# Designs tried in a protein design chat: VHH binders against c4kar8. Part 174

Target 1, 263 residues: c4kar8
Amino acid sequence: MAELSTPSPASPAPLDGGRGDELEKFTLRGARQILQLLQDLITHRGLITAHTGGGHSFMTAVLKVDEERGRVVLDPSPDPQANRRALAAPRLTCVTQLDGIRIQFPLVGLGEGQDKGRPALFAPLPAEMLRLQRREFYRLQVPLAHELSCLLKAEDLARKPVEVSARVIDIGAGGVAVVVPTGAAEFVIGGTLPACRLALPDGEPIELDLEVRNLNRQTQRNGTEQLRVGLRFAALPRAADTRIQRYIFKTERALNAKARGGL

## First folded at step 11 (VHH)

Design w53 (framework vhh_7yz9_2)
Fold by ESMFold2-Fast, scan of step 11:
Structure w53 (fold): chain B 263 residues (1-263), chain A 124 residues (1-124)
Amino acid sequence: as target 1 above (263 residues)
Amino acid sequence: QWQLVESGGGLVQAGGSLRLSCTASGFTVSDNYMGWYRQTAGNEREWVAFIDSGGYTTYADSVKGRFTISRDNAKNTVYLQMNSLKPEDTAVYYCAADLSYWGSEFSPSEYDYWGQGTPVTVSS
């Protein structure tokens, strides 16, 4: 009955390290594999959400692995406050996806400096990287070209009903993450949004109830702030579940085919 | 019809080596999260080693540095190379496909498949 200490599959939040017995099976600790995975993130231009604590995160990327100095080189935020929070944090929790597989790793001892005359953040190589391919935790990053949206039935600041069309940024078997403009609606963790409408390609919108699982204010690489909302599917008809899974499968295959043909 | 067939078990002396093979029929090993488990009398099956669709590998602490999991995609076969064997490695070894991980289709990926097991006895 009790919920596990990990976030729900609908949440973009980091997985809880307190489930070490379950997550150890998915944790890479070999130096060669860690280097290879970081290099894969560079090659595929993987965007990383770096969580600095207190509900704050920023977008970054691995620019380089410096094997000689045992360090990763990260893209700093154009927002100086995001960089100050990162440097002050005891650790960053970095979350990304590569080929539809969730990747999460800690960085400790973040510093700032320059790489070839450009501002950069530096950290020692992580000793471990979580690489999670479990179906219920799989999150497909939705291509911008798909313009996938979810019409949310929420409340405004005055608790009046409003409808907000939110862009879906990732989707999995258990839920979606959406981007909401600042001030468009109020969200309460644990609150239910009834009769929302998920617009998938090839059919009518899917009507579903969504539970708010997490809220994250994220500073983007262009320095703007957006609200990311993690939403869990409270109940799914079998037909809706099938359509969502088929969309994920088809999109992942198309993205993998594109990646293999290029670079 | 989906099947995993293990082979390569047997008797070996402590310090010796053994290679187990697991051949899949009806599905592709490179698309799936494949693993080896072992079971001793009176105990639950314990994880030994995994290989995922991307080729990344993980090992239980008890076998780390001694066992290596690999696959041959052309033969649709997963291997467990066991070196520096100890009497404590004596068990029935099972090959498993965890199709709950994203392989290629949502329906097949919801199933787990197990082989029949192959016994390994390590004498001291």
Scores: ipSAE 0.135, ipTM 0.591, lowest interface PAE 4.9, mean pLDDT 80

Design w54 (framework vhh_7yz9_2)
Fold by ESMFold2-Fast, scan of step 11:
Structure w54 (fold): chain B 263 residues (1-263), chain A 124 residues (1-124)
Amino acid sequence: as target 1 above (263 residues)
Amino acid sequence: QWQLVESGGGLVQAGGSLRLSCTASGFTVSDNYMGWYRQTAGNEREWVAFIDSGGYTTYADSVKGRFTISRDNAKNTVYLQMNSLKPEDTAVYYCAADLSSWGSEFSPSEYDYWGQGTPVTVSS
């Protein structure tokens, strides 16, 4: 499993802004705006993927913003190893999404302690936060109730053909992210999986070619580790693109309505 | 179908002020990233200021503290208030809309909508 890869624009992996100066126009640097965005994450109970490096991440959330002390308080992982990796990391790269808008920010100087008698992680407020409201970065978090799946045509460790039914956890204009059991198949970043079948609620499964873009072992908020595979649509017929976009639109609207009028 | 119409450009002396307006038709400014870019002869368009659906704003370093982007949702219009103008601010200013997932029908080739541009000349 290759942990070292260059993330695509549609990838859930962190974006490198060093050479991509065009991301500056989407980067919030005002203290007031940073505080407001962090409060929005708390209000909407936004789940955050915190990348600790080496292809490792864990699921967290902002519990509190301490404006007086200039600190953010994060939910620690129930997995002690994930917390040790986070504390040892020179920085965390936090990635989340609110209503299709990608949010990314660094945290430096992570510490551990207690908030009201409960274990917590804390860090100084970030000096910047990236907020991307663009089609190529849009990701619908797929409701578990939809049981959206993709039948992957891959190879096992002996290079024999294998079919894996993977749960789709997010979907966007450029691809999907799926959860795969460890050891079920061999994935090579940049490799193509031909004739996979994406099952949407309405109609026949969509047959499509997928490119492996990223691999990540993520520790969930409940302590469970899962292998997440980011897959890019290599080519989409117009009919398939229309069906996918229609599903995304309808589902996001329904989720926003369910959140007491959300957005 | 969708259109952006800019106005408010013109001639101004250094230290003066101008307010540019950009009115959208066919889509709602509050649903999208709205921005101002500028272009000088022989150079590519450069970003100046952005405002997003949530009302968050960003500015290029060259204009921070001098320019303010805002919007009037009822008029479906975005403004750029330019204060303390300098000769180097001389450019053609363009209004742009980044079509979000909530916008009207979209395709990958239509991420951004552009206006025709409004010239601003700052004399020394």
Scores: ipSAE 0.125, ipTM 0.593, lowest interface PAE 5.5, mean pLDDT 80

Design w55 (framework vhh_7yz9_2)
Fold by ESMFold2-Fast, scan of step 11:
Structure w55 (fold): chain B 263 residues (1-263), chain A 124 residues (1-124)
Amino acid sequence: as target 1 above (263 residues)
Amino acid sequence: QWQLVESGGGLVQAGGSLRLSCTASGFTVSDNYMGWYRQTAGNEREWVAFIDSGGYTTYADSVKGRFTISRDNAKNTVYLQMNSLKPEDTAVYYCAADLSTFGSEFSPSEYDYWGQGTPVTVSS
């Protein structure tokens, strides 16, 4: 009978191990800071992966910030199904990168309409944004001109060995994200792909073992769907680690110089 | 406020069942690699079950066939249904979210978010 006099068990608890304090220092909650960061994403033409749930995402961008209405305007997907998933989702998780810093924020209450006579998606400004400036979270977006690929040694549905040449879309100290056509191979979360071959622009392909960490069906800005596979370096030879880090640093430097040259 | 809040732990007799819940605030559970870990006194945390953004699940051998991880996207909640509980399952159970596709499943420091934990005691 005394249930209503007892504190709610669903009351929020602080984060474990002092991690709440660590995460809070990376969390932007001020309205002006949020507005400035969203404007920086517009200025740098930052591409955003918007996760709509159920292993689906689509590529978008912030088109503008509407301060008067307190909302952000996003580029809709050319795939109507991706837009329907987004509108039906209780929340979107938006992930992007700016100057090597991982940016992540939620959007709640997504709607659709028009901006300057063109279709657009609208959401209230996020109440918070994460900005993680740690190298372990940094992922270089691989330029298409580099034609970076990874030959995956996997299995099909019949457990037959197959080799799949997958395009590397991003690379970091801990792994790569690749794009694979749906049905090309079977991937199991936590499974290891042995003796895969990462082709960097300079030198022989790097032989390495990869662990499957993530699977996501992503709708691109051109409306096509791709399977994105997140792969962790399970066994990284010393020479391979050096070559990967060198590639990342050289490419970052070249991209930063090219961006500043546009000023 | 970014956090994970666990509930549903308690005392149960061997052979019994419990359902643990993990409610997220500030991000969506359907878009992240979500997992359950457990820790006994004096030992490091060990992984129990994972669910990825695509809904694929993986289980530790010690719990396979007895535990089921699932999610309710509308409630932004991840569940761990624990059946046929054994005294060896006694531990504090933690919910974790990996916002990085390159994080370590076996290194707690590689996960972006951890809950406070919920204790489970299985009596013989």
Scores: ipSAE 0.005, ipTM 0.292, lowest interface PAE 10.4, mean pLDDT 78

Design w56 (framework vhh_7yz9_2)
Fold by ESMFold2-Fast, scan of step 11:
Structure w56 (fold): chain B 263 residues (1-263), chain A 124 residues (1-124)
Amino acid sequence: as target 1 above (263 residues)
Amino acid sequence: QWQLVESGGGLVQAGGSLRLSCTASGFTVSDNYMGWYRQTAGNEREWVAFIDSGGYTTYADSVKGRFTISRDNAKNTVYLQMNSLKPEDTAVYYCAADLSTWDSEFSPSEYDYWGQGTPVTVSS
């Protein structure tokens, strides 16, 4: 039996912004810094996941900062019900990434209207923005050209051992997300997969113990089903941690260099 | 090897000013989170001011409006400008580097590197 969830690799869950001094040192409260960070999100076309409460969220972006009126202009959802939930919510928690850095901020007092003839959502400027440049929160989207795979040690429907080669779609300091064909193996949230093998572009595969953290089923256009599996590193040797961090760092540098070349 | 060297501490009267300096070697200050912490006898270290790789700054409530953190990338140095000093600002001040940034080649262990500390005494 597989448990299904709806995680988004581009949209991590909100952090508790009230977590003592550890998050305070990363919390921007100056009006000029808030304006600058919002402008950076516009310049880099940062996609924002806005959490409206009750397990609901929608994708948005900052379209404009109106400093004179003290407000941000947001892209509404194409789903009218998502916009209705957002307008009814006492608070939105907005989560995004900029150059691998996690950014989170609240919006209160959302309204709707038009900006230059197009539908828009409006909110007062946030009083604070969290900016976390921490490796533990970063997830690299793996380039298709890298062909990263992980050989999973799992069980079939009869509880017999099977090996499944899975494509790695994202990777961070704490784990990977992979894609497997539906029915290739059974996965249970909280279950451990021992002695899996992560293949990086250089060197021998890394042997890792992985914990199943989430499952998400996706039907492809050709009618086949794929299962996305979120996996946590349960026991990571120092040498393996170093190789994974080097891969992430090197790939992030290459992606940033390509993006800067386009600007 | 990562090293932080602090300077600029001393004795000052209430209402006065001091500028602390922290020079890094072995890494680039603009690539990392850099901060100032302080410690009084019998108390744990408390965060004072922070500057990240993007140049964004944060301050503890007790020092907001009085202290300014900045950096000089050419000198690989972080500064803490302390104005309107109060007797309660008396402490040993420590410079720290947060090694958990992506711009560092050092393996992340969620480990902060600390300088040796520089004492600041504010007389009433």
Scores: ipSAE 0.141, ipTM 0.592, lowest interface PAE 5.4, mean pLDDT 80

Design w57 (framework vhh_7yz9_2)
Fold by ESMFold2-Fast, scan of step 11:
Structure w57 (fold): chain B 263 residues (1-263), chain A 124 residues (1-124)
Amino acid sequence: as target 1 above (263 residues)
Amino acid sequence: QWQLVESGGGLVQAGGSLRLSCTASGFTVSDNYMGWYRQTAGNEREWVAFIDSGGYTTYADSVKGRFTISRDNAKNTVYLQMNSLKPEDTAVYYCAADLSTWESEFSPSEYDYWGQGTPVTVSS
């Protein structure tokens, strides 16, 4: 039941320093915790996006932590130009995700060499690491009994406005996935659906602007076709965000209690 | 339904120690960001110590090296061990489950998963 959906998110761009005071409570500075977190990234083979500045980045991974030499060993890019850019950069900003948790850290003084006969990049251990839980990547599978629905403001095949009541199959802090019959409406990836209404079990429907992120046409086991639509919350009011989070937590707790009792 | 119950506050002399406890019901402390905040008269609540879902901990500069946050998952309880207490540590201490995300503005006053507050008075 490991059910962390990975939506197609926006670029994992580094978080702005203007949030420094708010992010301090999530910033690790203890040497032991930094080593532990780097080891967790190795154990889970976490892919890292390393930002070299100027809008450039490359994919890497932590291969090894060398505690004796106080350095981290990184996998070089297969693109030699990306490696040259990284080595020339005054600082790398490394961004990754582990079990839905955002991890961000700086690396300064990058060098190159070999580890056990393989090309490698080396950097001193970071003095700090940010560790932020990303609830937007957690997806609750909505129980069928909850009959959760979202009224979508869309267009039909002739580009005429239509309203479609869609069943919500999963929900997270960042969006919902819904199902509709094939042909009920047209959806375009990147398109915006304004003033849709999300009906939670308790309270008035929440009015939302939704962005189409994903489309998948599925043939069910009974041969019925349906369209799965992934929708991002474009601008969620704080009150709506709170209600959605409460629904997710309440339902997750109930499902966990049911699973424990069913074992 | 969701509740945080705090205990362990009181009067203590400067240089002394106290351990605050925060027991959660209705949710699991290991699944959430859990923090201790404190408030002095006329001021907003300020963050003191934080423990995340992975067990990683952070501390405000004013308490670093003196306070330790920990948890007991079996008891669903978060602790704040306060050592080398100073008169400036006098405040009402609050336990909170922080529902903040990296895309949301962090506003502890807007989250409703707070304890009742536990007063701590440090005499010189």
Scores: ipSAE 0.263, ipTM 0.688, lowest interface PAE 4.0, mean pLDDT 79

Design w58 (framework vhh_7yz9_2)
Fold by ESMFold2-Fast, scan of step 11:
Structure w58 (fold): chain B 263 residues (1-263), chain A 124 residues (1-124)
Amino acid sequence: as target 1 above (263 residues)
Amino acid sequence: QWQLVESGGGLVQAGGSLRLSCTASGFTVSDNYMGWYRQTAGNEREWVAFIDSGGYTTYADSVKGRFTISRDNAKNTVYLQMNSLKPEDTAVYYCAADLSTWSSEFSPSEYDYWGQGTPVTVSS
């Protein structure tokens, strides 16, 4: 993901016509709109993934907007190491999604203290917030009942070819996130997995080339670690793109209808 | 069929005002990212103003403080109120819908939607 930053004389200007330029159209810079969006995050109890760099992140939430002091109050991680990494980081990149809309903003100058006697993290109000209401940034949380899987063609620790069936946990226009048991295969960020097979409900599996974009290790309640792998669709054929978009649309529609029915 | 119909363009003197309208049919403006772009001869289209599903607005620096984008959800219409017009604002203005949200009644196949454009000429 491109991280938003205030341009400085020492930083290169964004590339004209590139991703940075197109994101400007979706970037809120008005003080009142930033305050309103932060309040919307509080009202909807939006969970925020705060990226601290080096492949590390933690779950947080905006607890309060302190307009008089010009700062946000964040819920600290229960993991002291995550909090130390956050405080040492020059910047946090905060990512959340509300009503299918991706919201992203930087926080600079993180500090620690207390709010009403409880530990809290503090940062100055962001000067900008990105609000992306585009399909390519939407992620559908895949219902477990769909049993969506992707057969990954990877290598084991001995560099031998292996096939790993991975559960798809989310899917968007640009890729999928999957979970695999730790040690099932080796993954390298930027590496390509050729001829993987994505099994959607109904129809034949879709054959795809996937690029590894991120890795995160997660420990489950039984002590077993699982690797979460973010995979980008490489050179997706139009027919496959249409099937994936149709699956996302139909599933979102069904989930929205179920929610409105009070189920 | 999904359609955007623009109106309100014309000839105006520098310092004057115009209001452009963009009426959508086949989809709901309040569900989508709606915007105005403009194009002058020999140049590519440039973004002017956006309004999103939440009512948040953004403006290009060249029009900030002079132009206001708004919508009337009951009329399914987006407006661009243009004040303090300058000769440099002379262009063909286009309404655009970025169909990022899929309602139960709408199944977009492929593309963002554009209107046909409405010319605005500002005399010095």
Scores: ipSAE 0.354, ipTM 0.725, lowest interface PAE 3.1, mean pLDDT 80
Fold by OpenDDE, second read of step 12:
Structure w58 (fold): chain B 263 residues (1-263), chain A 124 residues (1-124)
Amino acid sequence: as target 1 above (263 residues)
Amino acid sequence: QWQLVESGGGLVQAGGSLRLSCTASGFTVSDNYMGWYRQTAGNEREWVAFIDSGGYTTYADSVKGRFTISRDNAKNTVYLQMNSLKPEDTAVYYCAADLSTWSSEFSPSEYDYWGQGTPVTVSS
């Protein structure tokens, strides 16, 4: 009668190891990779939100990478107070997007000066850059010239129904991100906005239900506060899905052609 | 390395209060969209409260008027003050940083960095 030794239940692998490892997969630390990514940001004229701490931020861009001096050149804010905050901050947290992928990197040792006779901010090259390629769905950054808008059926602070025309800043198969003026309406995460209208360039607006998934307030360079609202398509008719996909495809193709010097 | 560490969980009687803390390392909480979630055994994780980079707060209906999310920038810490606790508030509470601040495809599993969680038990 051979005693079948019941295999001791394998101790569940500590859940801790997986998430840290996931972040490392998205972190660039190689000098060449960092330089390439910064150059790509320059090439694509990527706008960067620079966080200075304390809930303050300003819009900037990478103007130049100075490899010889090991520094990055940033566009200063038109707001002198924002620049002062940036220079006083021990760390600048830069957030941007390239090809629908969020990029985040720290800058330490910010200084001010001139680049080719123009005011500029300078910092040593970042030691690391985070490139978060976790999105299930690609998001197209909507060109400003397309003027996509979404009419939101929302409520104000008094729960009175209001209609808000919001600019669409990005679009994907699953939803849109829009910008609304602060205080235009009250949004609740998980709430549904019924019978909204998405305006595409190719025809009549698409009526659809939207679910609020994310809220983020940002301060623009001019000091104006804007609310970014992430909206999921709650109920999308098949015909509407086809139109959205067609728009995305057409726009991507046009952007790629332009990037290649064809337009 | 990005890390979130929750603390302050424990046993409390119904009607009592707790204050949860979430300390971040590797990033600045004031520059990010921060949130609290909770999860019960066998159920999906649900959002509880958020604070954005501007300091604006949002709450789930189930906790509105009872819970307050805040942050201390100097300590790089996010707090959840929980008042008037109920047995149904019993859960593991998680702190998260949303790294997809403009995404319409918000998913905790895809876009958030999480702490290990802190258990909260509310007794009748």
Scores: ipSAE 0.019, ipTM 0.372, lowest interface PAE 5.9, mean pLDDT 82

Design w59 (framework vhh_7yz9_2)
Fold by ESMFold2-Fast, scan of step 11:
Structure w59 (fold): chain B 263 residues (1-263), chain A 124 residues (1-124)
Amino acid sequence: as target 1 above (263 residues)
Amino acid sequence: QWQLVESGGGLVQAGGSLRLSCTASGFTVSDNYMGWYRQTAGNEREWVAFIDSGGYTTYADSVKGRFTISRDNAKNTVYLQMNSLKPEDTAVYYCAADLSTWYSEFSPSEYDYWGQGTPVTVSS
């Protein structure tokens, strides 16, 4: 059955159809707006996660917008299986970020061919794109230099307790997304991982309960596959919430200053 | 319990027509992305036709102009009308439902439910 829930950066958008009205104001349907946004993704070399179904995704990028033919050109995966899944899919759900703003769009009717002698994927221009300019949907892409980790209390494939140090790839007000090596642990959507430890740069690890919200096996641009797990903060103490928000604000500010030629 | 039940397959002569049906139980077809896939022995399933919650339809190049996907909301059923059938359309056809929404980064575009498949054989 469907259940209403508050939107969270690390968990799915609301399932309620009435919440679609809230997202309508963030939905671009003008051809020129769509073309401009796709061009911005090219200019900033934005990496796109393309969800192909069956719990699978792959990393891609927009290589070109062909306005005359009304289509986008995408970078294929180095993994032939990922490309086969994409071509077999009725649609791709493409997700990326631009300056902390979540961008999402569907691609329907994917085909394959060549662009300038190189393999490429082609799809008609999307009829709509979502651009979520709302702080509650903001997720900080965690800088690799921060080496942010979360120690997960989980079970392995034999259902034996294991502790897995997972790399935090993004963080928001409602949760984190982490990378787990394939086979290191088993996860069940809706399951709770108790007493996990989130290591932030400033101070002791934060002990908290995490709820598994999503699982996706993502093929990277180097052809390797990794399990990405979305985790919701189930029982977040006020002091922990303050520290997480402070980390997000401080890191966002530092990244903005660096981009502008500052610190 | 959520279920998809397919019907309408069979043997048909080249140039003929068939209509496949896919009836959903436990969820509403008009609220979800619905599609038809086909599979031949030894190959992965390939996408054939797609209809989204807004009624927008898309078709694989191999069937464009010959096949039509539609839905009957009152019967909670999705159809695939197959015209001008060719021997290369011979396959097992599967109905699929995707209850996920494209609005959510963490709700991937996954088919949550599949029918059991219905065989279609086109003889020359």
Scores: ipSAE 0.000, ipTM 0.158, lowest interface PAE 13.2, mean pLDDT 78

Design w6 (framework vhh_7yz9_2)
Fold by ESMFold2-Fast, scan of step 11:
Structure w6 (fold): chain B 263 residues (1-263), chain A 124 residues (1-124)
Amino acid sequence: as target 1 above (263 residues)
Amino acid sequence: QWQLVESGGGLVQAGGSLRLSCTASGFTVSDNYMGWYRQTAGNEREWVAFIDSRGYTTYADSVKGRFTISRDNAKNTVYLQMNSLKPEDTAVYYCAADLSTWGSEFSPSEYDYWGQGTPVTVSS
């Protein structure tokens, strides 16, 4: 076989490499490593968000790995439309978190069938998986009990200013993901929401400028659809950064203690 | 500086055609997942067409058979050929790139790069 060249993306400034070079350090391509990671997802009952394109996703899980047939078996959505979108998609981008680490992998060639008499989705084993151990890629899933909210300053469908209280579903060093009621506000990817207020449990709300990075209509495992908005911290004062990191660390620590069974 | 620059938008009558261009600098379009998205006032940004590093293309149902995504590797440019335009196609069109192997359209992570957007208005 001839050796294939893999050109790196061009970098206009030398010092931190391209994103492709950075992600390569976290990419698993060994068949055994991929099988082991998929088995870890099964063992820990990891919920997976599967992105089907067009701003759509659904929640699934790996039910089993069929090594003989070289396949993963996935839990289908209770929403038939979500399954139709998945089967029509050129690829699924699957995202989950395990042991505080973001895991992401593509699935190509999705099919449907039966597993032990039950409906299932099937795909060939992924050729690669990302295991992102860097702090900047970590997203804490916010416990519902914390009732974390962000007051968004946005525009309605008539372009009038509105304030929307959105539930924070995950948080990381670079931003938050929120759930917004349908029709409450208009979001423009790349648009800035000034002077939003993030309410953490341990003090006054933090005032932040947020940039809209993505919009996603996610079908939950119960079949309901949610509008999820990904928001980047456009500029973050050191004091605010410290408070956010402290919240993430304390919550991770508490969740890890709970996962070990507690005392 | 890594960037995407869109061009080719404008005013067109229903049934007409436009070709949008998206030129990349700082990275190569053939190595990356590239997409066209559009946004109308009061609605979320909607994926339109996608081309991956292998040249595989996909289209939203609303544009299948009318729109074609392509690339010119020598010009480092991605195109969207829009035929049989309808008033419902009126939107700001954006070019997007994911420099990872995962593709931004199918990823919950931050999109790597977005163009400024180019407006397209289709009159009845």
Scores: ipSAE 0.000, ipTM 0.179, lowest interface PAE 13.1, mean pLDDT 77

